# VHH binders against q9y6x5, part 365

Target 1, 379 residues: q9y6x5
Amino acid sequence: LPPKLLLVSFDGFRADYLKNYEFPHLQNFIKEGVLVEHVKNVFITKTFPNHYSIVTGLYEESHGIVANSMYDAVTKKHFSDSNDKDPFWWNEAVPIWVTNQLQENRSSAAAMWPGTDVPIHDTISSYFMNYNSSVSFEERLNNITMWLNNSNPPVTFATLYWEEPDASGHKYGPEDKENMSRVLKKIDDLIGDLVQRLKMLGLWENLNVIITSDHGMTQCSQDRLINLDSCIDHSYYTLIDLSPVAAILPKINRTEVYNKLKNCSPHMNVYLKEDIPNRFYYQHNDRIQPIILVADEGWTIVLNESSQKLGDHGYDNSLPSMHPFLAAHGPAFHKGYKHSTINIVDIYPMMCHILGLKPHPNNGTFGHTKCLLVDQWCI

## First folded at step 16 (VHH)

Design gb95 (framework vhh_surovatamig_d1)
Fold by ESMFold2-Fast, scan of step 16:
Structure gb95 (fold): chain B 379 residues (1-379), chain A 125 residues (1-125)
Amino acid sequence: as target 1 above (379 residues)
Amino acid sequence: EVQLVESGGGLVQPGGSLRLSCAASGFTFSDYAMSWVRQAPGKGLEWVATIKQSGSEKDYVDSVKGRFTISRDNAKKSLYLQMNSLRAEDTAVYYCAAKYRYWEAYFEPRSYDYRGQGTLVTVSS
């Protein structure tokens, strides 16, 4: 039977949480598996972009999901108006479940991972759940494990997505030890439930399981606001995305809009599209707007209003606060190995190797993950 | 055509109560998380409360917790906000809002797919 992989994401699970809180179930998982302490995600450090980067191995400018709110300059389509199921937005890349189904005559299963309920290149995940945030982790897990055991062609790639600790991170901020402790304890219990379910079903010893996340979280404050209305009138531009990375579509001369924004705040960088730092790999796509504003860590961009966010993400991907971790267990992985850092785009070619799939051209480097794998020479 | 129609607003004294309603049409109501968002005179949008698709999970802004109760009836395609112990600072236009996916925090009003026309609540002696 072919190798099997379950990819689990806990949205907004900052890597440093592992050092500041107790995770007995996750630590037991890691003891017999591997831990990557920091995963350097792609810019912009947002949910949809990074979830799609994990499963395509591509930078956002290459896979086309460049933000959670987007405007395409060529087609004039908007992403944030309930057209997120339009394949147009997802068709600039081929996610691993599509490759899995097309190359090897295998099935894929999905519990709410972004993009899995969309027909991408005319291929939708063989088994999937329609998105519904009310569906419990247990129900998502029950469906995934049922499909892993009871499918023809066999399910060899499965995904499971959970919205916490991101939702609580936004509401309370990562520095709220009391509330975050409660939330993270619950997540650790869910990891315990996952392991027990897989053991009960006889899957644990032969299934590769990756637990990761798309980004971290940083503390925000009402004392750290950047008011765009103090610098530019809204009649000069169309706002495509606001914070902490603002996407500006000028209604007048681009240079005039740039000059009004350039010195608006010492806590924000203003870039013409062609001047966006090369290290971001965030320039070559029609969905990236002519002017991009990037707030400094912990600063929130607003339009003459307050912000209710006590935590946020989307900031510079070099910031450790924006980094998730990766833990893995299974026959493909070493036991008790710790690694410092990989790039989030490296996960895709590693997963392709585990599943025996030929990866599509991608921005990941297989060599970065070789020390995690038992069938690779590392030292 | 998607429509969210709010009703139940009005003038009340401090300490009074109001029940807001929102009637939804043109989309599958039970697939959406629902929220109440308000805008006080001369202020920006402020998130008040969210209820997830099943009606089991609810969240509130701290200033209304214990005073307001959000509820929904998926069969009737209706959202409600029971407002008790009203204060002058609760004066605002209240909007019903619908969100399909969790891709931004629920208290980010700009991330909502649909929003109604609003109903005015005035709390004054």
Scores: ipSAE 0.725, ipTM 0.885, lowest interface PAE 1.7, mean pLDDT 93

Design gb96 (framework vhh_surovatamig_d1)
Fold by ESMFold2-Fast, scan of step 16:
Parts: structure tokens; C-alpha cells; sequence
Structure gb96 (fold): chain B 379 residues (1-379), chain A 125 residues (1-125)
């Protein structure tokens, strides 16, 4: 029987939550598996971009999902996370479930992972759930485990997405120990339910399971606002995305817009597209706007309004607060091994190796993850 | 085609109560999280409360917690806000709002997918 992999994401699970809160179920998972303490995600550190980077192994400029809100200047199309069904936005890359279905006579299954309810290169996940945030973790898990156990041809790749702790991280901020403790305890219990369900169904010993996340979370404040209206009139530009990375489409001369913004705040960097730092790998795509504003950690860009966000993400991907973790268990993985850091784009070639798939060209480096795998030498 | 129509606003004395209603049409109401957002005179838009698709999960801004109750009727495609113990600072135009996207920023008023025309609530003697 071919190897099987379940990829689970808890949105917004900051890596250092593992050190500041108790996770008895997750720690039991880790003791017989592997832990990567920090995953360096891609810029911008947002949900849609990073979830697509995990399953394609590509930087955002290469896979085309460059933000949760996008504008394509060539086609004049608009994207949002509530208007994400047009395959046009997803077709600049081939995600692993498509590769899994096309290279081998195998099926894929998906419970809510971004992009899995969209046909990409005319291929949709063999089994999927249309995105609906009201569907319980239990219902998502029931569908995934049913598909993993009873499908013909076999489901060899499955994904499961959960919106927490991101929603609560935004509402309360990561420094709210009381509320975050409650939320994270519930997440840990869901991990316990996941492991128990897989054991009861006889799947646990032969299934590779990865638990990861797309980004972290940092504390925000009403005392750390950048008001764009103090620097530039709305008639000069179209706003494509606002905070903490603002995407600016000038309605007049680009240089004039840039000059009005460049000294707007000491807590924000203003870049012409060609001047965006190379380390971000955020430049070579038509969906990246002519001017990009990057707020400093914990600062919120606003339009003459307050912000009710006590936590946010999207900031510089070098910030530890933006990093998630990766834990894994299964026949492909060592037991009790701890690794410091990998890049989020490294997850894709590792998953292809586990599944026996030929990866599409990608930005990951297989060597970075080989120490996690039992069939590899870690020289 | 998509419409959110608010009603139930008016003038009320401090300590009084009002019930706001919102009638939704043109979309699958039961697939959307529903929110109330408000704008006080001369101020920006403020998120007030959210109710998830099934009605089981509710959330409120701290200043209204214990005073306001959000509810929905999926069969009637309607959203409600029961407002008790009203204060002068609750004076605002109240908007019904719908959100399909990931629960990432439900309390961010500008990120709502749909918003109605609003109903004015004035709390004054």
C-alpha cells in the first residue's frame, strides 16, 4: 500500500506558545515524533499566501497568492478570501494534491485547506468540503478519517485546516494569558481527539501526520497606529490591501505618491516595487502593487480610524513572533528528534519525498528536512 | 442582488432598550457569519458583535458585553441585536454586516463582505 500523509494546520499558532503554555496531547505526539521549533514562513506572513507556500514549496511571487486581498493589473481582476473561487488566482503553481492525483493513481482529500475547493489546472481534490467556517473540527475530522480509511483508489494525501488560534489571537492579542490559555487548551484537546480517532480506526501506526501552522501573532495597540490619511489624499491612489502590509496602486504619477508616503511614519517602511528587499522574495509578480508599505512589528496601518485588533500578523518574516512550528509523527519520521529551524517552502519537497512524488520546481531545499526522515542520512 | 436591510433604530432614553433587525437577501444567509458594526457621529466604524453561521458561537466588544445580545434566524434570513441598558456612548448608526472569509478578522469592520445602509440609534434624554 502506498504511504499516506495527513497535513493539519492550526491557523496562527505562534511557535513560542509551545514554551509559554502547556500542551499535554501535543507533547505526547512530539515525544514519539519530531519537532521543528521554528518554521520561517514566507513574506507576507498571511494565511492564504503561507498555506499555498506549504503545498507548493514556492515563494508568494512565484505561486501568485501574494496576499489575502489582491489586484492583478494585467487582467484587472480582484481577489479576496471571500471571493477566492476563480482558478485564475491559483493557477501559477501546482499544489501537492494535484500532483498526487496526476502522477499516480491516488486520491486526495481536503477539509477546508485554502485552495482545495477550487479546480487548479482543471484538477480539484478528489474529496473536499466547500469552505465553511461553521463546520466543526469533529465533522472535518470525521470526513478526513472516513476518506483515508475507505477510499478506492486510496487517499494518500489529506489536509485538515482549523481557524484557531488565529481568530482569538487577533481578538485578544498573544499577551492575554487568560484568554489565550483557554483557546490553546482547546486546541490541545482537539489534537488529542485527532490522535485518539486515528488510533481507534487503526490508522495511527501507518499514517504520517504533520501538524503545523502558517504564521504566528504579535501584540498590537491603539497606541501604535499609522494613519495614512495624515500623509496622502484618497484621490491619489487605490488601496488594494491595508495592514500591516499596504498595497498601493497609484492613480497619478508613482513618484508623487511615493514622495507623499516615504516620510509618513518612522514605524513604516515605504518601498517602490523594485526596491523591496530581495530577502522577502516579494517582487516578481504582477499582483504585487507598485508601492508597498511595511509596518514595524505591532504597528497597524489605518485610514483615520481606530483598530480593534489586539493581535496581528503579516509582518517581516524574520520576526520570531511570525514563525509557526512543525510537529510530525509516523513511519517516515524519527522518534524524539528536535530540529531548530526550517523554511516553510521546505515542507513541500519533504512531503513529495514521503509520498513518492516528483516535486514540481520549487524554492525548498530537501536537505533542510532530511534529518527528520528515517530513510535519509543527516550528514 | 445582495441586500441587508436594517430596522428598529430610534430615540431611546439612557437605561432603555431597543431591538434591531436585519433582513438579508441575495445570498445563502446560513453560510455567513453575521455582525453588527456601528459608527458614532464623527468617529470611525466599530465592530460590536458577531454570531457564527449556526448561531452557537457569539462574540461581543467588551463595552457591550452583558448588555447586548446578538441572535439569528436562518429560516427567516434575519439577524437581531437586543440592546439593553443603553448609554449615551451607544449613539451610532448600526450596520448589519456579513462575512464569509476565514474567521481571521471578523472584528475588522472594513473587511466585511456585505454591509447594509444602517439604522440610527440615539440614546439621549
Amino acid sequence: as target 1 above (379 residues)
Amino acid sequence: EVQLVESGGGLVQPGGSLRLSCAASGFTFSDYAMSWVRQAPGKGLEWVATIKQSGSEKDYVDSVKGRFTISRDNAKKSLYLQMNSLRAEDTAVYYCAAKYRYWEAYYEPRSMDYRGQGTLVTVSS
Scores: ipSAE 0.488, ipTM 0.771, lowest interface PAE 3.1, mean pLDDT 92

Design gb97 (framework vhh_surovatamig_d1)
Fold by ESMFold2-Fast, scan of step 16:
Formats: sequence, structure tokens, C-alpha cells
Structure gb97 (fold): chain B 379 residues (1-379), chain A 125 residues (1-125)
Amino acid sequence: as target 1 above (379 residues)
Amino acid sequence: EVQLVESGGGLVQPGGSLRLSCAASGFTFSDYAMSWVRQAPGKGLEWVATIKQSGSEKDYVDSVKGRFTISRDNAKKSLYLQMNSLRAEDTAVYYCAAKYRYYDAFYEPREYDYRGQGTLVTVSS
């Protein structure tokens, strides 16, 4: 009987929330499983890039989903609603559900994980839901558990995505303890529902479950704005992405645009593509624009306008505020083990090991996750 | 190709009501979360309200909670904003806006995939 894995993401679940709020259901899950306190995500610390890094084990420059808004300099394509289902954007990597399905007698199931409603290398998840933010967590869970129990060939890899606490983190900011407490309690209740449903269906003891997230959240303010219009006229460039990482496509000489931007704000770093710090692994892809602006933590780049975001993400991946956590339970995992830090790209080779899949070349290091697994010894 | 056409704006007394409408065409309306965004004279864009694809969940900026109601009719490809207890500070051009993926915040008015040309609401005596 092949091993089974359910990968669950709660978008924007900052690791530090675990220290500042009560999570009775998540605490019970961790008590009989493992916790990684911080997951160092990839740059930029945005939803699409990091969700695709989790399932490919690759940096953004390697898997090609380099932002939530993109422009490809070679093909002149824009990443938009009509184009986000274009396989072109996703084909620079092979996500784990594709590899899982290419093995004999295996199926994959998906409830709205980014990329799972797209045929990638001519393969789409065996069972999937088209993206629709109106679909409840309960309906997503019901479909996933139905597919895990009633599929031939068997579903061995399943994903479930939920939009909170990201949306509320943006609206209220992570420092609004009253509103965030309410939101996070609802998420903990959903984790309780997940565990209860798996137990009722006889899945709990034989299913590996990973609960993680793509990024954290930091507090923003109307007092921390960088007005790009005070730096440069709109006629000199095309804006591909705005905040907190602006992607600038020059309409005039690149050096002229760079010179107008480079000293405009003390709270923003301006990089020519070739000068982007190597530690970001954000340089070698045609979808990374000639000039990248990186705002300091908590600063928002605007176009002569205010911002209503009280929380945001996308910032430097070395910032603890940008880090999610990872919790896991199941036959592959130790019980009651706590680990400090892994890289988000390390999740992919770990999942491949659990499922008995040969991983595609990737940027993760299996050794970093060995201590979590019962069939491995960490040294 | 894509069009969002707002209507229903006008002059209204403080404490009065208006109903804004938005007619959508050129895209699959039922696949998009819909929002109202406004711009007051001499100010930037401000997100006002969002409604998810099925109409099941709604969200509002705090200053309009209890006063404004967002709704949609997917069969008619239309979005509505019922505005009650209007205040002088509600004076603005109101835009209909569409967003497919809920993976990033609705609260940034420039992150929307499509936006209409707007309808003016003036609240004064």
C-alpha cells in the first residue's frame, strides 16, 4: 500500500503567531507530531512564488513563478487572469503532483493550491477544483477526503489551500491582537475540523499530514509610504509589479531610469538585475525585470496615493516576520519533536522521500529535514 | 474587450441613499471577486467593499460598515452597492473592480485585474 500525504497551506500564517496566540487544536496536532518553528521562504515572499517553491523545491528564478504579477521579456507575455492558466508560466518546473501521477497506480488531488488547475507538462491533478474563493474550507476538505478514500488508482498526494490568515493580515495588520485573535481562532477550529474529519473517515493513522504556509506578515502604516511618482515620471517605464518589490521595465535607457530611482528613498534599495544580491536567488530568469526596487520592512511603495494595507509581505526573506512554520503528523514523522529552521525548498525532497518518488533536480537539501522522519537518523 | 460600466451616481443630501450598479462584459463574471473602489477629490484610490464569486462572503472598509451593502447578480453579470446614511466624506468617483485570485490582498486598489470608468457620487446640501 503506497504512503499517502496531504499538504495543507494557510496563506500568510506568520511563525510568530504560534508564540502570541492560543492554538489548542494545532497544539494537539504538534504534540503527536513535529513542529518546525521557522521556515525560511524564497524571495520574493509572495503567495504564488512560495507555493510553487514548496511543490518543486526550486528558487523562483528556477521555477519561473517570480511574482504574483509578471512580464516575460522574451515572449512579451503578461501574467494575468487569462494567462495564469497558460502552461507557459508554470512549465519551467515539474511540481510534485505531476511526478506523483507519472508513477504507475498513483493519483493526485487538489483543492485550490496555486498551479493545480493548470495542465503542466500536459498533466493536471487527477482530481481538482477550479479556483473559487467562495468555496468553504469544509467543501474543500470534503472533496479532498472523498478523493483520498474513493479513487482508483489511489490518491497518494493531496493539497488543500486556504486564503486566511493572509487576507485579514493585510486588512488589520499582524499587530492588531483583537482582530487577529478572532481570525486565528477560526483557523485553529478549521484545523480541529480537519483532524476530526480524517479520524471519522479512518484516514488519520495512515495519512501523513503537513500543515504549513507560504510567508508571514509585517505591520505597515500610512506613515511609511514611498511615493514612486516623486522619483520618476510614468513615461520613462512600464510598471510590472509595485509593492513591496517593484519590477521596473524601462522605456528609455536603463541607466537613466536607475539613476532617477537609486537615491529617491532611504527606505528602498534599487538594484540593476545583475546586482540583485546572490542570497536572494532572484536573478537568472527572463521574468525578472531590468530594475528591481525592494522596500524596507513595513514600507509600502505607492504611486502618489495612500495605502489601506495595514499588513504586507514580499519583503526580504531573511526577516523572521516573513517566515511561516511547518507542522506535520503521520507514520513518516516523529512524535513530539521540535526543529528550529528549514528552508522552504527543503519541503519538496522530504515529500518525495515520504511518497517514494524520485525528485527532479532541486535546490532543497534532504539532510535538513532528516530529524523529522522516523526512517532517518539525524546527526 | 473587457468592460465594467458603472451607473447610479448623482447628488444626494447628507443622510440620504443611492444605489450604484455595474454592468460587466467580456469576461466570465461569476469567476471573479468584485469590489467597489472610490477616489475622493484630490485623494488617492480607496477600497470600499468586496464580494466573493458566489456572493457568500462580503467585506467592507470600517468607515462604511453598517451603511453600505454590496451585492451581485451573476446571471445578470451585475454588481451593486446600496449606500445608506451618506456622509460628505463619501463624496467620490466610485469604480467597479474585478479580481480573479484571492491569493493577495483586495485592499490594494491597483492590484485589481479590471476597473471601470467610474460614477460620481456627491454628498452635499
Scores: ipSAE 0.683, ipTM 0.866, lowest interface PAE 1.8, mean pLDDT 92

Design gc1 (framework vhh_7uia_1)
Fold by ESMFold2-Fast, scan of step 16:
Structure gc1 (fold): chain B 379 residues (1-379), chain A 123 residues (1-123)
Amino acid sequence: as target 1 above (379 residues)
Amino acid sequence: QLQLVETGGGLVKPGGSLRLSCVVSGFTFSSYHMAWVRQAPGKELEWVSSISGSGGYTYYERSVKGRFTISTDNAKNTLYLQMSSLKPEDTAVYYCARTEYKYSGEWTPFDLWGQGTQVTVSS
């Protein structure tokens, strides 16, 4: 029988939530599967960029989704999360559902993973749902399991996306133990529902399931604001993205804009594009602006205003607060194995291996994930 | 047609309780995030609470947390706000409103509003 894989994302699930809260259903899943304690995501640590890195195995500069708000200097196009259906933005990479459909005459199914409601290289998932945050987890799960069980050609790759705990992390901040406890318990119950549903349908023993996330969350405060208007006048630049990584398009001399910003706050770093640290892999794309500002963890960049957000992400990808985890169960995976760290770009070549697909060129290293897999040798 | 109708406002003493109701028509309320937004005389609109249509996730403004409870009855297309331990500062017109959560972690502007219901907390 062909191998099948369900990839599940709980947006904004910070890795250390696993140590600070109880997850009985997730712990039962891990007991008979594998856990990667930290996944080092790509910079910037935002939803669209990291979800696309998971399914392409590429850094943001290579797959082209470099932020949730973008400007392309060559074509003069603007991207926002309200106008993300133009294939232009997504066509710099080939996501795994496209590869799955083109190599093996297999079907893919998607419940709202970012990019799955866009035709990419003239290919869209065989079964998909248009993004709607109000569609229940149960309805997404019902559709995915129906498609996994009753499709021809068979669905061999399926994705399921859920907005929590990101929404609550932004609203309450990760340090609000009362509200975060409530939300995380609900997520654990949803994981229990997922496992139970797969068991009832006879899918559980033969399906590979990965549960992961795109980033973490850090506490913000009205005491930690960087007011950009105190440093530079609006007439000098166009703002492409604001916080916590600001993308600045100068309207005047780039050096003059840089000089006005470079000593503005001790709590942000100011980079000319060519000076962005190599470790970020965030330089070689026309959608990365001439000047970027990177706020320190927990600091919010604002334009002469207060911020209502008590939690945020997008910060330096070396920060543990920005890291998600990965748990997996199924015939491809060892049972009861823990691994410390992988890179988020390593998930793609691992998934290609499980599905028997030839990966497109990517930034992941298969060797980093081989210890998770039963058909690989590990010391 | 698309319509939101609020009821349940009134005069209450400090420390008292009220239950607001919002009946929606013309759309499936469970397909949207629903919110309560209030406006005190001479002040700006203030978001109070939201509920997701998808899983019963609830969100509260800091000053009302623990005192207010938002809930839904999908069969009746009705949104509720149970208010307890009311304070004079809670005096406002309360509006039922519709919104959506986006991938970016932002909520859309409220695109559909009720007529409002007056809540007065005074001795």
Scores: ipSAE 0.031, ipTM 0.549, lowest interface PAE 6.5, mean pLDDT 90

Design gc10 (framework vhh_7uia_1)
Fold by ESMFold2-Fast, scan of step 16:
Structure gc10 (fold): chain B 379 residues (1-379), chain A 123 residues (1-123)
Amino acid sequence: as target 1 above (379 residues)
Amino acid sequence: QLQLVETGGGLVKPGGSLRLSCVVSGFTFSSYHMAWVRQAPGKELEWVSSISGTGGYTYYEDSVKGRFTISTDNAKNTLYLQMSSLKPEDTAVYYCARTEYKYSGEWTPFDLWGQGTQVTVSS
């Protein structure tokens, strides 16, 4: 039978949580598998962009999901949660489940990974759940395991998405040890349930499982606000995205808007699109706006209002607070191996190798992940 | 027909306990995040506690942590707030409210509210 892979994401799971909290179930998973301590994600460090980078191996400027809120200047379309099912937004790349279904007689299954309920290049995941935040982890797991055992053609690639600890990270901030310990203990219990369920169903020994996340979380404060309304009148621009990366579409001369913004706060950087640092790989796409504001870590951009966020993400991808981790277990992976850092775009070519798929052109480097794999030579 | 109906308020002495109930109708409560929001006399609305529709994750305002417990009974479509160690400062009208979670991790504004139930804590 062909190799099988389950990719699990716990949204907003900062890598440093592993050092500051106890995870007995996750530590047992790691002891018999591999751990990558830091995954350097793509800029901007937000949910939709990074989840799509994991499954395409592409930087945001290449796959087209450049933010959680977007405007396409060529087509005049707006993107938000309310219209995320328009294939237009997702068609600039080919995600791994589409490749899995088209290269061989194989099926894919999805429990709410971003993009899996959208037909991309006229191909939708063979089995999927429409996004609904109220559906329990247990129900998502029950559907995924049912599809892994009872599909023809066989499900060889499956995804499972869970919204925590991101929602709690936003609500409490990552430094609230009392609330975060409760949330993270519950996540560890869910990981224990996942492993137990796979063992009970006879899937554990022959299934490759990756547990990862899209980004981390940093502490915010009412004392660290940038009031954009004190910098520039709203009549001069249209706001496409606000914080911590503001996307500005000028209604007047771009240089005039830039000059009003560039010296407004010492706690944000103001970039004309062509001046965005090359290291971000965030420039070559029509959905990236003419002026981008990047707040310093822990600073929130607001419009003459208070912010309710005690935690946030979206900041510079060089910040360790923005980094998730990756843990994996299964026949493809070494046991008890620890690796320091990979790039989030490296996950895609590794997954293609495990599944025997020919990857689409991508920004990942297979060599960065080869030490995790039993069928590869590593120094 | 969408409706939230609250019960369980009343007069209690400091240190006492009350359990508030909110029965939802016209929608499946499991599809939403549910919250308790209070308004003390002459003050603005203050968020108290929230729970995910699955009953899995709970959130509390700092002033009520360790004293209040939010929970659900999905079979009865009922949201509860168990209040213990009540203080005079907890005196308020308590509202049941509905909100929606999105992939962004941010909760939308509350879009459906109950009638409110009065809680009075006095010596």
Scores: ipSAE 0.016, ipTM 0.477, lowest interface PAE 5.8, mean pLDDT 89

Design gc11 (framework vhh_7uia_1)
Fold by ESMFold2-Fast, scan of step 16:
Structure gc11 (fold): chain B 379 residues (1-379), chain A 123 residues (1-123)
Amino acid sequence: as target 1 above (379 residues)
Amino acid sequence: QLQLVETGGGLVKPGGSLRLSCVVSGFTFSSYHMAWVRQAPGKELEWVSSISGRGGYTYYEDSVKGRFTISTDNAKNTLYLQMSSLKPEDTAVYYCARTEYKYSGEWTPFDLWGQGTQVTVSS
C-alpha cells in the first residue's frame, strides 16, 4: 500500500495560542506524534503566498504568488480573488499535488487549499472543491475522507483548508481573550472530529496527518494608523497592495515617489525594490513592485480612513507573532517528539520524502525536518 | 428572482428583546455567508453579525456580542437575528445581506440586500 498524507491548514493559527489556551484534542494528537513549536513563514506573511510556499518549498519571489493582490509588469495582468483561477499566476512553480499525480500513478484530493481549483501546468487536483468559504468543515472533511477511502488510482496526498482562526483574528484581534477562546475551542473540537472520523473509517493507523498554518496574527489599533494620503497624492502612483505591506507602482519618476514616502512615518520602512532586505527573499520577480512599504508590527497603512481590522498579518517574518506551528501524527513520524523551529519551505521536501516523490528544486532543507521522521537519524 | 425580505422590526423599550427575520428567495444558504448590517440615523452602515451558510461559524460586532444571536432555519429559508438587552444605541434600520469571506482576509462587498426593517429602542 502506498504511503498517504493529509495536510490540514487552520488559517492564521498563531503559534503561541498553543501556550495561552487549552487544546485537549490537539494535545492528544501531538502526544502520540510530533510538535514543531514555531514555523518561520515566508515574507510577506499572507495567506496565498504562504499556502503556496508550503506545497512548493519555494520563496515567494520564486513561486510567483508574491501577495494576495498582485500586478505583473510584463503581462500587465492584475491578480485578485476574482482572478486567482487564471493559471498564469500559479504556473511559476509545481505544487506537490501536481508532482504526486505526474511522478507516480496516484491521485490527489483537495478541500479548498489555495490553488487546488486551478489547472497548474495543465494538471488539476484529481478531486477538488471549488473555493466557497460558506462550506462547513464537516462537508470538507466528508469529501476528503470519502476520496481517501474510495479512489482508484489511490489518493495518496490530500489537503484540507479552514478559514479560522484568521477570520476571527482579523475581526476581534488576538488579544480579545474571550472571543479567541471561543473560536479556538471550536477549532480544537474540529480537530477532535477529524481524528474521530479517521478512526471510525479505519484510516487513522496508516495515514500521515500534518496540522499546520500559514501565519499568525498581531493586534492592531485605531491609534496605530499610517495615512499615505498625508504623504503623497494618489495621482503620483497606482496602489497594487495596501497593508501592512504596500506595493507602489509609480506614475512619475520612481525617485520622486520614494522621496515623498521615505519620511512618511517612523513606523514604516520604505524600500526601492533593489534595497529590500536579502533576508526576505522578496526581490527577484516581476510581480514585486518598484517601491515596497513595510509597516511595523501592529501598524496599519490606510488611505484617509479608519481600519475595521483589530488583527492583521503580513508583517516581517522574523516576528514570533507571525509564526504558525506544525503538528503531525502517523507512521512516518516519531511519537512524543518536540522540535523548536523549522522554515515553512522545509515542509515540502519532508512531504515529498514521506510520499516517495522526487522534489522539484526548492528552498527547503530536508535536514531541518529529519528528526521528526522515524526512518531518519538526527544524532 | 433573488430577493431578501426583512420583517420583525418595531418599537421596543430599553432592556427589551426583538427578533428579526429575513426570508431568502432564489438561492440557498449553503453557498453564502449571510449578514445583518444596520444604519443608525445620521451614521454610516455598520456590520452587526454574519453566519456561514451551513451554520458553522458566527461573527459579531463587539458592541452586540452576548446580546444578539444570529441563526438560520434552512427548512424555512430564513435568517434570524435575536436581539436581547436592547439599548437606545441599537436604534437603526437593519438590513440582511449576502457576502463571502475571501482568502485575502476580507469580506466581499454585499452583493444582495434586503429593503431594511426599522428597530427603535425608546422608552
Scores: ipSAE 0.153, ipTM 0.624, lowest interface PAE 4.7, mean pLDDT 90

Design gc12 (framework vhh_7uia_1)
Fold by ESMFold2-Fast, scan of step 16:
Structure gc12 (fold): chain B 379 residues (1-379), chain A 123 residues (1-123)
Amino acid sequence: as target 1 above (379 residues)
Amino acid sequence: QLQLVETGGGLVKPGGSLRLSCVVSGFTFSSYHMAWVRQAPGKELEWVSSISGSGDYTYYEDSVKGRFTISTDNAKNTLYLQMSSLKPEDTAVYYCARTEYKYSGEWTPFDLWGQGTQVTVSS
């Protein structure tokens, strides 16, 4: 009274890492909680879009964060990680912390979840940290637990974001077992620290905790490059986003640009906006450009240059390499239950149910998560 | 005044070792990822290694993995690069620099550089 929820994201935690490495602390968490083995994320499989889908339950075309780099055709504004604080980009949806603060006049707390340092519909998270990748997991955890224990109105929804294993996945690639084992062991130790801190502070038994991620990671190579400059001169278009999904804004006739690109490489698909596959739910937004290029898994689109990334994401959301997992523990969740698959948009209505909030219209299906919850029956 | 001061460079034979130091002043050391970036004669800048301000994560370019170790002493505001099994191709000016990892999966351009320290690997 009222129920409390902590949502934790480890960026770029590919689901099959759980099968290939040992996670003693995470396994103890799962033993007394639930595991969803695969979460099917939204397209494109990138950090800003998928983190916002988790907290809104919407496809990218509906919530408006359609890439990590965007151009809005109506307002002529540009979005990048250097100007992500403009509320304009985030206002096409209502994230759960805003709903939490407005429906019940409760507090929300955030340690660097994307969007939590932005006033969305004139509402910012009650407590938040500005993003800085050098701030330790321990400092983020200290602030979150302090706010969970010492706030009035009470903090009922809290988020914690950590940028690993994404940063290491990009540097080394997911097939570098030596470096990935070191990074993943450190993450498991951080999960152990999280559980121990919550127990020490008397929060563990009454707090619902979800551990999830936004996407996976796939191996890239200098042998798998698509040189866009060999297909088309840069004077013909403005590049909005590059790899592995290129967003092309034509400076000349759209059909002419499309014709120059359509047969350029056997390792990418070229789509006019209206021809983007319906299964992507990536069409109905002014921030989606007139021509989209989608590279095949493990291929990198470049501009007459080499790529330093040995791992990447953003690829087709049907690829298992792009899928994260979800683990959860707390009074709302069964103990020792394993579930195969949910959609990432299903997390939002489940969280609303746990917190007793009325969800905004969304693309999730509450029925997909019923078997995880003690107050629900599944057949 | 924001300042990065590199020391520890010099002349070594192939297979030798050197330890580079970078003393930082004028900013909160733990608020940034710190990096070593090198420039060989007549070539472009090449990233070598990075470490988080907390020291929790280290990153290395493939050609130096297993040979170089990056570390910090936050109490002394000092970044280190321990170099072993040095090769002639490691000959370069080594720079200490600041960077950040962004949500987009990109590292920011290096925005503060030291004066550099020369490492020469030859007989």
Scores: ipSAE 0.319, ipTM 0.666, lowest interface PAE 3.1, mean pLDDT 91

